# VH-VL binders against q9umr5: the designs that were tried, part 23

Target 1, 268 residues: q9umr5
Amino acid sequence: SYKPVIVVHGLFDSSYSFRHLLEYINETHPGTVVTVLDLFDGRESLRPLWEQVQGFREAVVPIMAKAPQGVHLICYSQGGLVCRALLSVMDDHNVDSFISLSSPQMGQYGDTDYLKWLFPTSMRSNLYRICYSPWGQEFSICNYWHDPHHDDLYLNASSFLALINGERDHPNATVWRKNFLRVGHLVLIGGPDDGVITPWQSSFFGFYDANETVLEMEEQLVYLRDSFGLKTLLARGAIVRCPMAGISHTAWHSNRTLYETCIEPWLS

## First folded at step 1 (VH-VL)

Design k2b (framework fv_modakafusp)
Fold by OpenDDE, second read of step 2:
Structure k2b (fold): chain C 268 residues (1-268), chain A 123 residues (1-123), chain B 107 residues (1-107)
Amino acid sequence: as target 1 above (268 residues)
Amino acid sequence: EVQLVQSGAEVKKPGATVKISCKVSGYTFTDYAMNWVQQAPGKGLEWMGWVDPRSGETIYAEKFQGRVTITADTSTDTAYMELSSLRSEDTAVYYCARGEYDILTGYRAFDIWGQGTTVTVSS
Amino acid sequence: DIQMTQSPSSLSASVGDRVTITCKASQDISNYLNWYQQKPGKAPKLLIYKASNLETGVPSRFSGSGSGTDFTFTISSLQPEDIATYYCQQYYNLPLTFGGGTKVEIK
């Protein structure tokens, strides 16, 4: 039998968006119990990410308990950050494959369509004034806003990304690292034609330096310092990178070729 | 006390350039955008543009684009507004105003204003 | 550009009177509207932000209401020190734009 699959959606999303993915899984892995968590849908996905982590935790704990052999996580867009945090705070999770589906794992810094909708008059370069304020951090998007030109503000004001990355010291850093390292495989999926995740390499833990030059995962301080276990995971062959071109952000969960190439191999 | 103090009155000839300063005190200069507003004699208020003191990024109203330059000097906590190719219609009081952001629009309000600088353009 | 139309352009009232000023936006601006007071020879002063929020230190006789395209500024009891020109200002979209102003005088 196949391990259960838990799906976590992204920003302004819902379980309905994953109808194609469910179909693909059912066709290729008959009998798989797939649960798309219907929490924090639509505008509710703007709630603080730690609140979301708690809600999703309550939902996944019973599923994991019924699956002693382990489960797989498919986490899309913002959901990928929720899942990473979830795996960091849970000392008893049994996740085999964590599939990060076009997630801004290293943060977001771009003028995307959803940003323009939320901040019609705001520019990317000025969003730090909002996001790194106490009230700004009450919004999920700001929880992983990573302004490369305001690193000091990011490190000090980010109440989510900087913490799960271990970029800011905190009492739980060691434990969170230990918990996250319980994952069997970290599958990173993304691509250059995404159009939303900015830079798209963020899905692979790449990100801008102070000159907005994109550096790879291996060049990031979080990797070099192994602050939350990336270096360790890579060393033991637990990280899989699956880039794919020609896929827009809203199509990652609905592309058959992508599914067969990047997702299906890890659902066994 | 939060305060914006602008430079003194200016008298210029048509075609000349004027540069007005706005020095801030009582708060962190780079935490707020700085706006400039024009008010012709007996007329209403007109937004000219703003600068982000930290990044130096600017946005200008179309009416003034090409003639206005807004800058910020973080070393002196001073914002500047430079208006070139002056014409009689540019005779006005110019205000700097601190801008605070709203999460949905990027702006809230101009909560602190300078005392204004009178610019007279005459031949 | 979003046009802001104030009405009336001027008014005269007695001390203690209720004064109402309206501002109409050329499009829906939600509640992203501010009200300013400008006394003669002085810089504008923020009174109301986001349509109905009273700025710190502003007397409670000032208030604002409305959303969408129609907004109202009210002085519940006009005082001598309220002689000024009042402006609405939208910050829903760039460029930021002001109303034409309403000059308030006392009879």
Scores: ipSAE 0.014, ipTM 0.496, lowest interface PAE 8.6, mean pLDDT 92
Fold by ESMFold2-Fast, scan of step 1:
Structure k2b (fold): chain C 268 residues (1-268), chain A 123 residues (1-123), chain B 107 residues (1-107)
Amino acid sequence: as target 1 above (268 residues)
Amino acid sequence: EVQLVQSGAEVKKPGATVKISCKVSGYTFTDYAMNWVQQAPGKGLEWMGWVDPRSGETIYAEKFQGRVTITADTSTDTAYMELSSLRSEDTAVYYCARGEYDILTGYRAFDIWGQGTTVTVSS
Amino acid sequence: DIQMTQSPSSLSASVGDRVTITCKASQDISNYLNWYQQKPGKAPKLLIYKASNLETGVPSRFSGSGSGTDFTFTISSLQPEDIATYYCQQYYNLPLTFGGGTKVEIK
């Protein structure tokens, strides 16, 4: 039998977005128990990410407890950051495959319709003034805003991403790293035609330097310092990279070719 | 209610090993990390390390690394601190203290403490 | 390691006095600071966690404030039972470190 699958949605999203994904899983792995978590749906997805991590943790504990052979996580967009934190804060998770669908793992630095809705007169170059305030950090999207031109402000003000990436010290960093390293496979999915995640290489732990030149994962300080275990995971062969062109941000969970290529192989 | 009870006073010779116990009651042992703190006579508090009773994972302060071993026995709800190669400067009161992991803040406030165990190292 | 410096190292005050103790971190620790009370011959007791939050059952005369590197602990009206040594503790980085303590005595 197949391990259970837990699905975590993204910003302004809900479980209804995954109907095609559920269909694909049922076709290729019939009998798989798939739970799409109905927490922080719609506008509630704007709540601080640490609050979301707490709620999702409470929801996944009983699912993991019933599956001693392990579970798989499929985490979409912002949900991939929630899952990153879950794997770090849970001392007893039994996640085999963590499948990250186009998630801004190193942060976001690009104008999106979501940001324009919240901050209609702001450009990406000045959003740091809002996001790196105490008020701004009460919004999930600001928890992973990563302005490469104001890295000192990001490091000091980010209440979430800078901490889970080990870019700013935290007393739990050693424990978080050890917990994260228990994951069986880290499957990273994303692509150049996403149109929302900026830079798209953020889905693969790449990001802008101060000149807006993208540096890939292996050139990041978090990787070189092995701050939360990326270098160790890569060394043991546990990181899978699956880039695909031609897929827009809202299509990652509903494209059959992507599912067959990048997701299906990891749903044992 | 919630209580941490430590073993009695110890007198040891230089070079010996001491093992102190901390028995818990009134809460689920595996839900909290157990910390150990040293206080030399007339001095302040110094953190030694902690154990997660659920996983057995330990973290030690560099000063004690290589000489300290912290363990947890879930069958008896008891944490242990073992300190080897004892010297006169190890003469102190040793405390166990419960630390809560707060998922949101990561805080490790020591909300419940044991009564302390006096260890005297004398030749 | 983060060094925690408390001042004063000791003080004497009268019952009813306002007592203030300060704690300085050698680097920014945000609000990741606790305050403990240790009465002579007893184990320490948590009074304040995360810089300004009063622990359940602790009298309201105790308070904490501050963020970054500078923190204060205040007893608004000193009582006889408050004679003790008070310690700050940072939990921003491992190893966890305590201040040197402030001994509070009544005249």
Scores: ipSAE 0.000, ipTM 0.404, lowest interface PAE 15.7, mean pLDDT 88

Design k2c (framework fv_modakafusp)
Fold by OpenDDE, second read of step 2:
Structure k2c (fold): chain C 268 residues (1-268), chain A 123 residues (1-123), chain B 107 residues (1-107)
Amino acid sequence: as target 1 above (268 residues)
Amino acid sequence: EVQLVQSGAEVKKPGATVKISCKVSGYTFTDYAMNWVQQAPGKGLEWMGWVDPRSGETIYAEKFQGRVTITADTSTDTAYMELSSLRSEDTAVYYCATDSRYLGWSYYYMDVWGQGTTVTVSS
Amino acid sequence: DIQMTQSPSSLSASVGDRVTITCKASQDISNYLNWYQQKPGKAPKLLIYKASNLETGVPSRFSGSGSGTDFTFTISSLQPEDIATYYCQQYYNLPLTFGGGTKVEIK
């Protein structure tokens, strides 16, 4: 039998968005138990990411317990960060494939409709003033806001991304790294036509330098220092990169070609 | 022991510029923003702005924008506050203040204060 | 800017009395409020952070409460060494702003 699949949605999303993905999985892997977690849906997805991590943890623990052979995670957009954090804090998870579906894994620094809605008077160049404030960090979007021009503020004020990246020292960094390394495969999916994840390479742990030049994963300090295990995972062949063009952000979970190419191979 | 040591009292004429130093010891200078606070005689506390010692990034209160410059010298673990175009209203005690603890993020805590520097502006 | 209105501006009480100081924010600042003690000729000292957390080394007679716009600082039993001016300070948003202060004296 196929391992259970757990799906975590993104910002302003719900389980309904994954109806096509569910269909694809059922068709290609009959009998697969797929659980799309209906937690923090819609506006509730703006809640602090650590709160979400705790909620999702409570939901996945029973599923994992009933699946001694392991489970697969499909985590979309913001959900990909939630899942990465989940795998970092759980010392007993049994995740085989962690599929990060167009997630801002290295953070976000771009004007989006979501940002305009939340911060209508702020441009991305000034958003650091909001996101790196105490009240700003109570919004999920700010938890992974990564301003390349204010790296020190990011490192010191980011209450989520900087911590799970091991970019800021904290007492649990070693343990979180150990826990995250329990994953069988890290499948990174994204593409240049996403339109939301900025830069789109963030889905592959690429990101801007101080000159807004996009650097690859292997050029990032978190990789070079192996702060949360990327270098180790890559070395043992556990990282899969699946870029695909022509897919908008809201279509990653509803594209059959993408599913067959980037997702299905890792659901066995 | 964590402490901030500020430079001595200053007496200036109107229109002059004053530069106060704040030397840090007992914690990593570059880890936290350094705040500056003004207190006029018999009055309350007023935040002037802060500097990120590592990047040099600054944010100033609107009241002082255009006249205040906050800087940090990482080679000497010293922060500076420069106030130009001094007027009688600038007569005050000036404090540097920061956080010395890891609290997740602590830009806005001020648990460590300098002893204050008195600046007198008079004709 | 967020205005912090502190009251009273001054008070006089006897040793052992319960002292209460209030601070009102011009907008909801959640619990992002600190309380400082400043003795004459000295720098301020952090007593309470995040509305209700007692700073390390601070006597338990000091406490803070409140959220949103209304906050209270309390000295359960006023001591001679508590003669000082107390300030609230919000850090919900920049610029950081302080209350006007409350001068506490002993009768």
Scores: ipSAE 0.017, ipTM 0.514, lowest interface PAE 7.7, mean pLDDT 92
Fold by ESMFold2-Fast, scan of step 1:
Structure k2c (fold): chain C 268 residues (1-268), chain A 123 residues (1-123), chain B 107 residues (1-107)
Amino acid sequence: as target 1 above (268 residues)
Amino acid sequence: EVQLVQSGAEVKKPGATVKISCKVSGYTFTDYAMNWVQQAPGKGLEWMGWVDPRSGETIYAEKFQGRVTITADTSTDTAYMELSSLRSEDTAVYYCATDSRYLGWSYYYMDVWGQGTTVTVSS
Amino acid sequence: DIQMTQSPSSLSASVGDRVTITCKASQDISNYLNWYQQKPGKAPKLLIYKASNLETGVPSRFSGSGSGTDFTFTISSLQPEDIATYYCQQYYNLPLTFGGGTKVEIK
């Protein structure tokens, strides 16, 4: 029998977006119990990420308790950050594969239709004025806004990403690292044609420096300091990188070739 | 200076097991993964696996999984590669290799190599 | 597994010639690529790391370039001591994989 799969959606999203993913899983792993969490759907996806983490935590506890052999997580876009935090705050989670579908793991710095809908006069160059305020941090998208030209403001104001990445100190950092390191595999998926996640290498823990030159994961202080275990996971062979060109942001969960190449091998 | 010294040449029969050692000096043994690489006569390089000497954790290439065992002895700063159920196709030079710089990095490039150990499987 | 394809498998060139070797990855590996030199009967030696960075003590006539799936290794002016087999190697994902090698000979 196959381990259960828990799916966590993204910004302005719902369980309907994963219809094709569920069909693929049923075809290749028939009998798999797949639970797509219907929490923080649509506009509720704008709630602060720590609030979403609490809600998703309550939903996944009984699923994990019923699966002593372990579970897999498939987490899309913003949902990948929720799953990062879940794995850190949950003592004794039993997640085998954490599959991150085009999630901005080092943050977001790019103009997008979602951002323009929320802040019509905003540009990526001036959004730091809103996002790094206490009011702005009440919106999920601002919790992972990472302006490389105002890194000092990001480090001081980010209530979520800077903490979960260990970029700013937190009393629970050691426990969060211990919990996260229990994951079996960290499968990172993303690509240059995503069109939303900026830089797209954020899905692989790469990010812009102050000159907007992308530095890869191994050049990040987060990795070098092993703040939450990336270096340790890479050393034990637990990190898988699976980039694919030609896939737009809303298509990661509905592309068969992507599923067969990047997801299917990790669904024991 | 950083140095890897391997054990001497071995001649084995098909079905036997061979165990090769790689003694480390000049750097902190537990800071870097030790890789093992096979090179058959006139052929290219093929990665077999590695061990993290600090944790004892190992990763093996699928081709060798089930026949290879890589270990590390931190008391003697020595890594070992054991290959069982030997076949004539296992006749090769075996290298240990590691990176001796970038404390704590996991880039998996190999700037320091052992001299190689020739294993001949005769039938 | 990521497959690394090198071309050509062998070449012959004269001293002073520019030699170019190509390496193609079966999937995007960013710049996570190394180049090694192996002389007959010797262990490989790292020449280039992270696609384009020259290892300490390696002559400046050796260079690397490329990112994504296509990589190039160049010897700007071939010397007699450069007779060797050259290998590319990716470290983007485990298992580590090498290209098939390019044998460089003079004459």
Scores: ipSAE 0.006, ipTM 0.558, lowest interface PAE 10.6, mean pLDDT 88

Design k2d (framework fv_modakafusp)
Fold by OpenDDE, second read of step 2:
Structure k2d (fold): chain C 268 residues (1-268), chain A 122 residues (1-122), chain B 107 residues (1-107)
Amino acid sequence: as target 1 above (268 residues)
Amino acid sequence: EVQLVQSGAEVKKPGATVKISCKVSGYTFTDYAMNWVQQAPGKGLEWMGWVDPRSGETIYAEKFQGRVTITADTSTDTAYMELSSLRSEDTAVYYCARVPYGDYFRSLFDYWGQGTTVTVSS
Amino acid sequence: DIQMTQSPSSLSASVGDRVTITCKASQDISNYLNWYQQKPGKAPKLLIYKASNLETGVPSRFSGSGSGTDFTFTISSLQPEDIATYYCQQYYNLPLTFGGGTKVEIK
């Protein structure tokens, strides 16, 4: 039998968005129990990510308990960050494959439609003044806003990304690293034509330096310091990178070719 | 001592452009955002926009978009506000004011220039 | 844009009186509000930041309170040197906006 699959949606999303993915899984892996968690849908996805982590934790714990052989996580966009945090705080998770589907794993620094919606008068370069404020951090988007030109502010004000990355010291860093390393495989999916995740390499833990040059995962301090286990995971062959061109952000969960190439192999 | 010193009063014709300077001293210019605030005679304060001297990035109030340009010259520790297509309604005192950067981005104006009077008349 | 409404627009009080100014925001701005004093012919001066914090060097007779949409600025004992126009200013969101001001005079 196939391991259960748990799906976590992204920003302004819902379980309905994954109807095609469900179809693909049912076709290729008949009998798979797939649970698309219907939590924090729509505007509720703007709630603080730690709140979301808690909510999703409550939902996945019973599923994991019923699956002693392990489960797979498919986490889309913002959901990928939620899942990474979830795996960091859970000392008893049994996740085999963590599939990060076009997630801003290293943060976001780009203008998007949702940014304009939330901050119609603000540009990307000025959003730090809002996002790194106390009230700004009450919004999920700001929880992973990563301004490369204001790294000091990011490190000190980010209440989510900087913590799960281990970029800011905190009492739980060692434990979170240990917990996250319980994953069997980390499958990173993204691509250059995404159009939302900025830079798109963030899905692979790449990100801008101070000159907005995109550096690879291996060049990141979080990797070099193994602050949350990336270096360790890579060393043991547990990281899979699956880039794909020609896919827009809203199509990652609905593309058959992408599914067959990047998702299906890890649902066994 | 922190000082923001603005350029002198200006008299302009309608349709003209005015450029006001704000030279700072006593602190690191790039560590603070520079704002411009308009105050018409007998009226309240109106935020025009700001510049980040480190990046040169700006944001403007919608009311002034298309007519205002705020710049920063880090070589001279001077911020500028240029307002084009002047009209009588632009007659006002204009202030530069710094806003500190910080972990929580206190958007307070802790130091102000002395103000520059701009008169637009035919 | 967030609108800030001050009340009253002007007031006259005697030396030693308690003066209260109100500022109302068009939406919840938490405690992201500053108060400024502007004397005639001078630039505004920061008195209170984040709704209730007294700026360094500001006399203790000045105070601020409130959160959400309703804020209050108080002068516990009005002094002659307090003749000025006072402004609230929100920095919850851009654009930054000021109240209409309250002109304080002495009888």
Scores: ipSAE 0.000, ipTM 0.474, lowest interface PAE 15.2, mean pLDDT 92
Fold by ESMFold2-Fast, scan of step 1:
Structure k2d (fold): chain C 268 residues (1-268), chain A 122 residues (1-122), chain B 107 residues (1-107)
Amino acid sequence: as target 1 above (268 residues)
Amino acid sequence: EVQLVQSGAEVKKPGATVKISCKVSGYTFTDYAMNWVQQAPGKGLEWMGWVDPRSGETIYAEKFQGRVTITADTSTDTAYMELSSLRSEDTAVYYCARVPYGDYFRSLFDYWGQGTTVTVSS
Amino acid sequence: DIQMTQSPSSLSASVGDRVTITCKASQDISNYLNWYQQKPGKAPKLLIYKASNLETGVPSRFSGSGSGTDFTFTISSLQPEDIATYYCQQYYNLPLTFGGGTKVEIK
């Protein structure tokens, strides 16, 4: 039979958002056990990402234990960063496919309605003042805020993204890299019409330089230094890139063509 | 090398508006946020707000909101602070001060203008 | 707003004395605190950033320590040129706020 699928939602989201995804999986892989984790729903999605990682870890351990043949992760938006950290901190994960749906893997630098709701007077150019404070780092959004004009502040203050990307040193970095490298496939999905993830290439480990020119994954120091294993995974043939135009941020989990093209092939 | 040069002293009547300039040299104007700080005679420092010269975005302290306007002119590398509806308690020295961005976080307010004295007389 | 309470408001010490100034935040600000020196008629000058880091060109007799809510600024051996008012400043959250200042005078 098919390996179980674990779904991790995004910012201000809940399990309800994945009804179409579950329908698609049931149509193409009938009998698949799909668990959509209903932790950190709605406003609770603003909790610090390390707190979310611990909660999701406690939820996934028994699911993985019951599936010795392995599991698949489908992680949407902010949830993709939670899954990145899960794969690094878990010494014994058995994840085959990690499917990242439009997740800001190198961070976020763009104005969104979510940021305006939280910080009404802030723009992307000045959000660094709030996000790179200890108070700001208590909000998940700020844990992956990556201002390319204040890279020194990002490296010093980011309590989450800079650490899991190996951009700042951590005592556990070698173990985290070894754990992450156990993943079977890293499937990266995103596209230019997302409208929320900025730059959209962040979903593929691309990001802005200081002039706001996007540099792709292979040009990033994190890749060149192989800080958490991207270069090794790419050489192993384990990274799958699946960009698709015409899909808005809230539609990645409900588009049939995307599912058939980018997700279905990786659900064994 | 790095210099922030402010306009000269002003004497104003209550209800008037004052506009102070801060012209910079020795660095790239758009790489640093420009802040304004008020210091009443014999008193401490009070932050008024800042502007990002590249975007034109501003944030103001609530005490000054509605009376202060901070702007930046990238063609002349000059920041401005305009304070309206002046009161006697606005008599103070006003400083511009930059906040560094970039390669190593060393400080907030690493360079200051020399100050502009504004006297509001009734 | 985060309130910064600085003590003492003023002090008198002799050349060569160890001078200690304290600054207390109304809430946890981690280590996001700077210290400035202001001489009469002059603009403030940054001495210490991020609680304990000495700014380039500043004499080593100046130091800072602390985290959370309680911070200390020290001059290990007071010199005549150190006569000034000293201010702490938090940058943990907007608005930026300063302590009330400590005036340092020589006996």
Scores: ipSAE 0.005, ipTM 0.383, lowest interface PAE 18.0, mean pLDDT 88

